VHH binders against q12xb4. Designs and how they scored, part 31

Target 1, 267 residues: q12xb4
Amino acid sequence: MLDFVGLGLFDEKDISLKGLEKIHNADKVYVEFYTSILMGTDLEKMEMLYKKKITVLSREDVEQHAEDWLVDAKDSNVVFLTGGDTMVSTTHVDLRLRAADMGIKTTLIHGASIASAICGLSGLQNYRFGKSVTIPHPYVSNRGVRVVSQTPYDTIKNNIEAGLHTAVFLDIDKDKGYMTVNQAMEILLEVEGKLGEGVMVDRLAVGIARAGSPSPVVKADYIEALRDYYLGGPLHIVVIPAELHFVEAEALVKLAGAPEGILENID
Short names: E, the ipSAE of ESMFold2; O, the ipSAE of OpenDDE; V2, 0.75 times the mean of E and O plus 0.25 times the DockQ between their complexes.

## First folded at step 19 (VHH; framework vhh_8pnl_2)

Design B6 (at its last look DockQ between E and O 0.51; V2 from the best seeds 0.00; counts 0 for: pae E 6.2 > 2)
Fold by ESMFold2, look of step 19:
Structure B6 (fold): chain B 267 residues (1-267), chain A 122 residues (1-122)
Amino acid sequence: as target 1 above (267 residues)
Amino acid sequence: QGQLVESGGGLVQPGGSLRLSCADAGFKFSSYAMAWYRQAPGKERELVARITRGGRTYYADSVKGRFTISRDNAKSTLYLQMNSLKPEDTAMYYCAASIRYEWGDYKEYDYWGQGTRVTVSA
């Protein structure tokens, strides 16, 4: 049996009672920290609370060598832990498919997902979200030129044209660090300067930091202003709203500090 | 519109082999899922092979068993070993990178190379 268990948003206490029960009954417990990081905990705190040894799997262990540990689930209880909700914003459906090919039964024990948390924290309606994107860190090529992905800009444009909000995930890189809302605003404005299509001109954005913690930050402002607003430590995420319904606009003003002027153009 | 640089293309006889590489010293391959695409004149760009950040591979049916995609993250290099080449493999070959793992069309990739030509003399 292979049980996928979501760890939720922030710390070791965010696991569900069902998830904890699965850990307690497991013969082997694995975790990966490469798709997300629970900023409020570490492996030692998790092992102390869950009272179980937890083996960390690398990206290669999960993606290239999965059969080496999946086979144990044929005759024992194996738990695989992921931050958030296991199948949201991850590629882990591949593991379920590989397990199915091996005749291994799988189950999902859900955790709180950032995908739903951004809706609750911002007040934006969940059914109004389109395709999400990730902004990768820019890099300098071997020819000495700066390379910035245009894909996030294009996705946001298409969503706005369809009346849909965009959840914008921010890159995590060992050397360049956790991308901040400030950096994301700079990147989107840089691409706007190159394309000149006006998508980021006078565009509202919502910065969210430390969702699931005791003190999350939710700040809405125009992109140029949000570029300079400090949201504190990681992890950050951005939402780019499309046209707002009145309740959404009211929520951004009252809960996220958006400029009150956005209310004047709402039906 | 990327600075990924493909190399290793050229002219080859049917049944021959080529090894393509894709590199950019400033590009951290470990952060991206990678792919090879190809485009013959007058045709749409098509997937050849994908490799995830963790090394899981996928191949188009037309090349399965003949081509091998691999990556060396320490050297920041992506490879495509092409064996048993056929005239139908003649195309411009492109390296692509995505911050997200996607099994989709080329529109889901963040960075592309400029291409290297492979010609199999038919």
Scores: ipSAE 0.198, ipTM 0.635, lowest interface PAE 6.2, mean pLDDT 89
Fold by OpenDDE, look of step 19:
Structure B6 (fold): chain B 267 residues (1-267), chain A 122 residues (1-122)
Amino acid sequence: as target 1 above (267 residues)
Amino acid sequence: QGQLVESGGGLVQPGGSLRLSCADAGFKFSSYAMAWYRQAPGKERELVARITRGGRTYYADSVKGRFTISRDNAKSTLYLQMNSLKPEDTAMYYCAASIRYEWGDYKEYDYWGQGTRVTVSA
């Protein structure tokens, strides 16, 4: 048996009681921190609260070598822990499919997800969101050229044209670290500079930091201003609103410090 | 917009085989889901095959059973083995990389190669 358990947003206490029960009944508990990380805790605190030893799996362990540890689930109860909600904004459905291919039954225990938390924090309505996108860390090619993905820019553009908000996930890399809202704004503006389509010029954006923490930061401003706004420590995520409902606009102003001018354009 | 480099294209007779390769140009290959797309003259770019970071594969119906996508993370190389080639397989073939799992259309990929031309003709 393999149980996928979402840990929630911030610390070891965010896990559901059902998730905790799964851990208590588990013979083996694994966790991955490459898709998300609970910034308000650490492995030791987790193990203390959960009263179970937890083995950390790398991205490669999960995505390339899952069969090496999945086999345990054939004869015992195995729990696989992830930040947020299991299967949300992850590739772990692939893991679940591999388990299925091996004849391993799987269950899901859900946790709080950043995908929904951003709506609550910003006041933006979840049903008005389009395709989400991830901004990858730019890299330098073997030719010495800086490579920046334009996909986030295009995705945002398409959503805006369709009147849909965009959840913009920020890359987590073990070497490059946690991408910040500031870096994301810079990247989007860089792409704007290259393409010149005007999508990001004076574009309203929402930066969110440390969702689920006792001190989350939600700041809405134009990209140019938000680029220079300090949101504090990780994790960060960005939302790019499209056309706003009047309640959304009011929420962004009152709850996220958006410029009051955005209220003037609301019908 | 990417720095991926495709190779292996060329002219082949119907029923022939080619093996395309796509190599990374400095990004972390193993962190990306990969795909092959192709675009024939006057047609839209279409998906040929996808491969997840874990190696799970998906194929367009038109190439299923004939083409095989694979990856070698140690070599940072993506492959497309094309067997039983048909004239309708003639196209520019592109490799693409995505950091996200949620694949939709070709616009959702982060990086693209410049393409390698495959011509199937008697």
Scores: ipSAE 0.133, ipTM 0.641, lowest interface PAE 2.4, mean pLDDT 91
ESMFold2 (binder alone), look of step 19: mean pLDDT 80; pTM 0.827

## First folded at step 21 (VHH; framework vhh_8pnl_2)

Design C1 (at its last look DockQ between E and O 0.61; V2 from the best seeds 0.00; counts 0 for: pae E 15.2 > 2)
Fold by ESMFold2, look of step 21:
Structure C1 (fold): chain B 267 residues (1-267), chain A 122 residues (1-122)
Amino acid sequence: as target 1 above (267 residues)
Amino acid sequence: QGQLVESGGGLVQPGGSLRLSCADAGFIFSSYAMAWYRQAPGKERELVARITRGGRTNYADFVKGRFTISRDNAKSTLYLQMNSLKPEDTAMYYCAASIRYEWLDSKEYDYWGQGTRVTVSA
């Protein structure tokens, strides 16, 4: 049997009681840290609280060599841990499909997802979010060309035109580190300078840091100002609102420090 | 522009085979999903095949089992093996990559190559 257990947002205490029960009853417990990182904990703290040895799987173990460890679930209880909620913003449904092909029963034990947390922290309505996007770190290709992806800009543009907010995930790279809201704002402004379509001109953004922690930061301002506002340590995410409903605008002003002037242009 | 580089195009006879490759050693961010698209003169760009990092594939109906998409993550290279080529396969072939974790049904890709021409003479 294979149980997928979400770890929630921030630390080892975010696991549900049902998730913890599954771990206690498991013969093997696996975790992956490549789709999400719980900044408030580490493997040792998890093992100490959960009282179970946990084996870390690499991206290759999960994506390329899944059958090597899935086979254990034919004759034993296996738990697979993922930060957040296991099926949100992952391709782990592929593991469920592979398990089904092998005759392995699977279950889901949900955890709190960043997708819902950004709605609660910002006050923006969940039904008003469009397609999400990730801003990758700029890089230099083999041909010597500096690459800055324009896709986030285009996605934000399309969502705004449809009246939909955009959740903007920020890249994690082993060498370049965790992308900050500041870097994300700079990248969006750089692309605006190249395209000149006005999408990022006088555009409100919401920077969110350490969702799920005891001390999250939520800061809303125009992109130019937010570029210079440091939100502290990782992990960061950005939301670009479209046209705001009255309650959403009030939430950004009162809860995220948005300029009060945005209240004069709502609905 | 273009951080993805296609190669392997050329002129072939009907019924022939070609193997297209797509690489970029400077690509810092591992793409999750990759795809081949093609564009014939005067037509819109169309999907040929998609592949996830884990090897799950999806093919356009016109492929009819003639093409095989694959990837070698160790070499950071995407391939398209094209067998039983027809004159109708004549097009510019493009490599595309996505850094999102969403399902392959999205038509939106983050990076595109410049293309490699495939010509199948009648």
Scores: ipSAE 0.000, ipTM 0.260, lowest interface PAE 15.2, mean pLDDT 87
Fold by OpenDDE, look of step 21:
Structure C1 (fold): chain B 267 residues (1-267), chain A 122 residues (1-122)
Amino acid sequence: as target 1 above (267 residues)
Amino acid sequence: QGQLVESGGGLVQPGGSLRLSCADAGFIFSSYAMAWYRQAPGKERELVARITRGGRTNYADFVKGRFTISRDNAKSTLYLQMNSLKPEDTAMYYCAASIRYEWLDSKEYDYWGQGTRVTVSA
């Protein structure tokens, strides 16, 4: 059997009791840190608290060579740990499908998710969110050309036009690191400069850092200002609000330090 | 938009085969879902095949087992093996990459190639 266990948002204590129980009953425990990472802990602390050895799986182990370790789940209890909630990443869904293809029964133990935490932290209402998007790190092609994805810009635009907020996930790269809110703002502004559709001009944005930590940062401001705002260490995520409910606007002002002027734009 | 580079297109007779390649990406190839699209003259761009980060594949109905999409993450290269080609397969073939797993339409992809032309003619 394979148990997918969400670890929660920040440190080893965020795991549910059910998750911990699964670990205690496991013959083998794996963890991946490439989709998310618990910034408030490390492997040693996790192993100490969970009283179980944990094997770290690389992206390749999970996405390309999963069958090599999944096979153990046919005859034993295997736990697969992830930051946040399980199955939020489609990579994990793919893994679960692989398990199913192998005849391995799977279970899910949920953890706290950034997808819902952003609502709590910002005051934005979850049902008002549209399609989420990830901002990938810009890269230089083999031809030496800088490439910036326009997809986040378009997704945000579409959501805004539909009156929906956008959760903007920020890329995690082993070489480039954790994308910051600042970098995200810069990228969006860069794309705005190229496309000139006005989507990001004076656009309200919410930067969130270290959700689930004792010291989360939530800052709402216009993109141009937020670009220069220091939110501290990772992980970061961005929300781009669309039309605000009056409660949302008030929350952003009082809880996230949004400019008071946004209260005047509520219809 | 994107700097993916397709290759392998060309002229082939009906029933022939081609192998398309897509490369020249400076991003982490394995982090992206990949797809092949095609656009024939006067027609809309349509999905041909897609492959997840984990290698799961999905094909358009017209493929009918004739094409195989695959990826080599070590080489950062996407492939499309096309067998039993038909005249109606004539199109510009595009490689696409998405950091997201969801691929609903062409607007969901982060990067695109410039395309490689496939012509199937007697």
Scores: ipSAE 0.023, ipTM 0.529, lowest interface PAE 3.8, mean pLDDT 91
ESMFold2 (binder alone), look of step 21: mean pLDDT 79; pTM 0.810

Design C2 (at its last look DockQ between E and O 0.01; V2 from the best seeds 0.00; counts 0 for: pae E 17.1 > 2, placed apart)
Fold by ESMFold2, look of step 21:
Structure C2 (fold): chain B 267 residues (1-267), chain A 122 residues (1-122)
Amino acid sequence: as target 1 above (267 residues)
Amino acid sequence: QGQLVESGGGLVQPGGSLRLSCADAGFYFSSYAMAWYRQAPGKERELVARITRGGRTNYADSVKGRFTISRDNAKSTLYLQMNSLKPEDTAMYYCAASIRYEWLDSKEYDYWGQGTRVTVSA
């Protein structure tokens, strides 16, 4: 049997009691760290708390060679661990489908997902989110030209036009690091300067740091002000709200320190 | 600017020792890979030593065997023990922290202190 267990948001203690029980009963435990990173822990801490050896699978192991380890679940208890919730913002449904084709029973043990955490932390309604997007780190081409993706700008624009908030994920790169809210604000303003469509002019944004930790930061302000607001260490995420319901605006003011003037702009 | 604050620099005789400290009140100190860099007068900034979250260390050839990097996660403090100091070690010494997780293995650092000066008399 194959159990998919979500690890939650931050550290080794965020696993559910049900998830921990599955690990304890498992014959083999696998984890992947390429879809999500738990900043409050590492493999050694996980193995110490869970009292189980954990084998790290690469993207290739999961996406191209799944049968090499899935086959063990035919005759033993296998656990597959993922940060957050295993089926949220991953392609891991493919593993469930493949397991079903192999006659392997699967279960899901949920963990907290960043998708729900941003709603709780900000007060923004979960049903009012549109397509999410990731801002990649800019780079300099071989010809010396700075390349900045405009896809995040266009996605935010389309969501705003539809009355939908945008969850904006921030790039993680081993050489350039974890993108900050500040860097994200700079990038969006740079693209605004090139496109001139006004999408980022007087635009409210919500910066969130360290969701799931003992000390998360939630700060809402206009994009130009957030450019200069330091939220502390990783991981960061941005939310760009569209038009706000009154309760959403009140939440941003009271919980995220948004300028009180946004209450005057509610329809 | 980051919260990293170096201390322990000063004037020392050749062959002497100093211990540099770098303090951070940050919530995530134990998650940082950290390093000491130095910049001698008229020279480029160079790596002195680095330490991963898990305690694995690496040293520049010029200081290997003389300097020791260590960390105390409970006190949120990074140290550089400098022994057998030479005039060539005269530099501003900077504490650096990377927010990159250790198995992403980056050698670039995002947060820097203001530096502490070490002068080894000629």
Scores: ipSAE 0.000, ipTM 0.141, lowest interface PAE 17.1, mean pLDDT 87
Fold by OpenDDE, look of step 21:
Structure C2 (fold): chain B 267 residues (1-267), chain A 122 residues (1-122)
Amino acid sequence: as target 1 above (267 residues)
Amino acid sequence: QGQLVESGGGLVQPGGSLRLSCADAGFYFSSYAMAWYRQAPGKERELVARITRGGRTNYADSVKGRFTISRDNAKSTLYLQMNSLKPEDTAMYYCAASIRYEWLDSKEYDYWGQGTRVTVSA
């Protein structure tokens, strides 16, 4: 059996009791930190609290060599730990499908998710969100050209036009690190500069850092201002609001430090 | 801005085979789900095949059993083996990469190639 267990948002204590129970009953416990990481803990603390040895799997281990460790789940109990909630990553869905193909029964134990946490932290209403998107790290091509994805810009644009908020996930890369809100703002502004469609001009944005921690940061401001705002350490996420409900606007002002001027534009 | 580079297109007779390649331009290839799309003249772009980061594949019904998508992460290259080609397979074929959404439509892809033309004609 393979149990997918979400660890929650920040530290080893965010796991559910059901998740912990799965770990206690497990013969093997694996964890991946490439989709998300619990910034408030480390492997040692996790192992101490969970009273189980945990094997860290790389992205490659999960995405390319899953069969090597999944096979253990055929005749034993294996737990696969992830930050946040399970099955949020399509890679993990793929993993589950592989398990199914191997005749391995799978279960899901959910954890706290950044997808819902952003609503709680910002005051934005969950049902008003549209398609989410990830900002990938820019890279330099073999031709020496810096490549910046336009997909986030377009997704945000489409959501705005539909009156929907956008959850903007920020890329995590082992080499390039955890993308910051500041970097995200810069990237969006860069794309704005290239496309000139006006989507990011005077656009309100919400930066969120360290959701689930004792000291989360939620800051709403216009993109240019937010670009220069220090949110502290990772993890970061961005929300781009569209049309705001009055309650949302008030929340952003009072809870996230948004400019009071945004209240003037609320119908 | 497409930085993926497709190759392998060309003219082939019905029933023939082609193998398309798509090379990355320097991003972390293994971090992306990949797909092949095609666009025939006067038609909309359509999905041909997808492959997840882990190598799970999905195909359009029209190409199932004939086309095979695969990837070599070590070489940062995506492939499309096309067998039993038909005239209706004539199109510009595009490579696409997505960091997050393996199963979503073309709007979810972060990078696109410039395309390679496949012509199936007697």
Scores: ipSAE 0.000, ipTM 0.222, lowest interface PAE 14.8, mean pLDDT 91
ESMFold2 (binder alone), look of step 21: mean pLDDT 81; pTM 0.829

Design C3 (at its last look DockQ between E and O 0.01; V2 from the best seeds 0.00; counts 0 for: pae E 24.3 > 2, placed apart)
Fold by OpenDDE, look of step 21:
Structure C3 (fold): chain B 267 residues (1-267), chain A 122 residues (1-122)
Amino acid sequence: as target 1 above (267 residues)
Amino acid sequence: QGQLVESGGGLVQPGGSLRLSCADAGFTFSYYAMAWYRQAPGKERELVARITRGGRTNYADSVKGRFTISRDNAKSTLYLQMNSLKPEDTAMYYCAASIRYEWLDSKEYDYWGQGTRVTVSA
């Protein structure tokens, strides 16, 4: 059997009691830190609290070579740990499908998710969100050209036009690191400069850092200003609000330090 | 936009085969879901095949059993093996990449190639 266990948002204490129980009953425990990472802990602390050895799986182990370790789940109890909540990422769904293909029964133990935490932290209403998007790190092509994805820009645009907020996930790259809110703002502004559609001009944005920590940072401001705002260490995530409900606007002002002027634009 | 580079297109007779390649070492290839699209003259761009980061594949009905999409992450290269080519396969073929694991529609890919032309004609 394979148990997917969400670890929660920040440190080893965020795991549910049910998750911990699964770990205690497990013959083998794996963890992946490439979709998300608990910034408030490390493997040693996790192993100490959970009283179990944990094997770290690489992206390749999970996405390309899962069958190599999944096979153990046929005859034993295997736990797969992830930051946040399980199955939020399609990567994890794919893993579960692989398990199913192998005849392995799976269970889910949920954890706190950034997908919902952003609502709580910002005051934005979850039902008002549209399609989420990830900003990938820009790269320099083999031709020496800087390449920036326009997809985030377009997704945000579409959501805004539909009156929906956008959760903007920030890329995690083994070489380039954790993308910051500042970098995200810069990228969006860069794309605005190229496309000139006005989507990001004076656009309100919310930067969130270290959700689930004792010291999360939530800052709402216009993109140009937020670009220069220091939010501290990772992980970061961005929300681009669309039309605001009056409660949302008030929340952003009072809880996230948004400019008071946004209260005047509420219809 | 994207700087993916397609290659392998050309003129082939009906029933022939081609192998398309798409590559760009500038980005972390293994982090991307990949797809092949094609656009024939006067037609809309359509999905040909998709492959997740984990190697799961999906094909348009029109190419099932004839085309195979694959990826070599070590070489940062996407492939499209096209067998039993038909005149209706004539199109510009585009490579697409998405940072998302799931395959998206044509409007949601992060990067696109410039395309390679495939012509199937007697």
Scores: ipSAE 0.190, ipTM 0.658, lowest interface PAE 2.7, mean pLDDT 92
Fold by ESMFold2, look of step 21:
Structure C3 (fold): chain B 267 residues (1-267), chain A 122 residues (1-122)
Amino acid sequence: as target 1 above (267 residues)
Amino acid sequence: QGQLVESGGGLVQPGGSLRLSCADAGFTFSYYAMAWYRQAPGKERELVARITRGGRTNYADSVKGRFTISRDNAKSTLYLQMNSLKPEDTAMYYCAASIRYEWLDSKEYDYWGQGTRVTVSA
């Protein structure tokens, strides 16, 4: 049997009691750190609290070689751990489908997700969010050309046109590191310079760091100003608001330090 | 590749008006935040006015109410309307452009014109 267990937002104590029970009853426990990582803990602290050995799986182990470890769930209790909530902003539904094809029953034990935490931290209404997107790290092509994905810009544009906020996840890469709000603002402005459609002109953004920790940062400002605002250590996420309801604008001013002038644009 | 080209400078009497223009020479203004700076002999270059891509403006205190910055992206032209000119406005006037959207000091702009001289006779 295969249990997917969400680890929550920040440290080893964020796991649910149900999640911990599954770990205690497990024969094997796996974790992946490539979709997200718990900044407030490490593997040793997790193993000490959970009283189980935990095997780290790479992206290749999960995406290309899943059957090599899924087979264990035919005859034993296997737990697969993911930061946050296991099926949110991951491709892990594929593992459930593969398990089903192999005759393996699966369960989901939820954890607190960054997708919901950003709503509480910012005061933005959860039902007013559109399609989310991830900003990948830029790279240099074989021809020496800097490649920057335009998809995040287009997603934000489409959401704004529909009156919907955008949750913007920031890339995690073993070589390039954890993308910051500052880097994300630079990337969006770079794409604006190429496309010239005005989407990022005088645009409000919300930067959020270390959700779930004792020291979270929530800062709203125009993209140009937020580009140079220090939010501290990882993990970072961005929200691009669309048209704000008055209560949302008031929340951004009072809870995230947005310029008070945004209130004058609300009828 | 592009170069900014200022025009419209000249000699004017106190209280007079001039309109400065800055046109692109090979690039499109819609991509850039723009500004006007000026430098009088023996003085440091100072901000006059700046404008974002979307038309939001900011002015030096010394010119507020007298000068107006504007842009026409379809014509790729930046303007500075200067009214009620004073001898203290005598300077070389430069247009500047940046792909970045923050408010910048003069050292942070990537593109500068060669300038156009404005002289307000005492």
Scores: ipSAE 0.000, ipTM 0.087, lowest interface PAE 24.3, mean pLDDT 86
ESMFold2 (binder alone), look of step 21: mean pLDDT 79; pTM 0.818

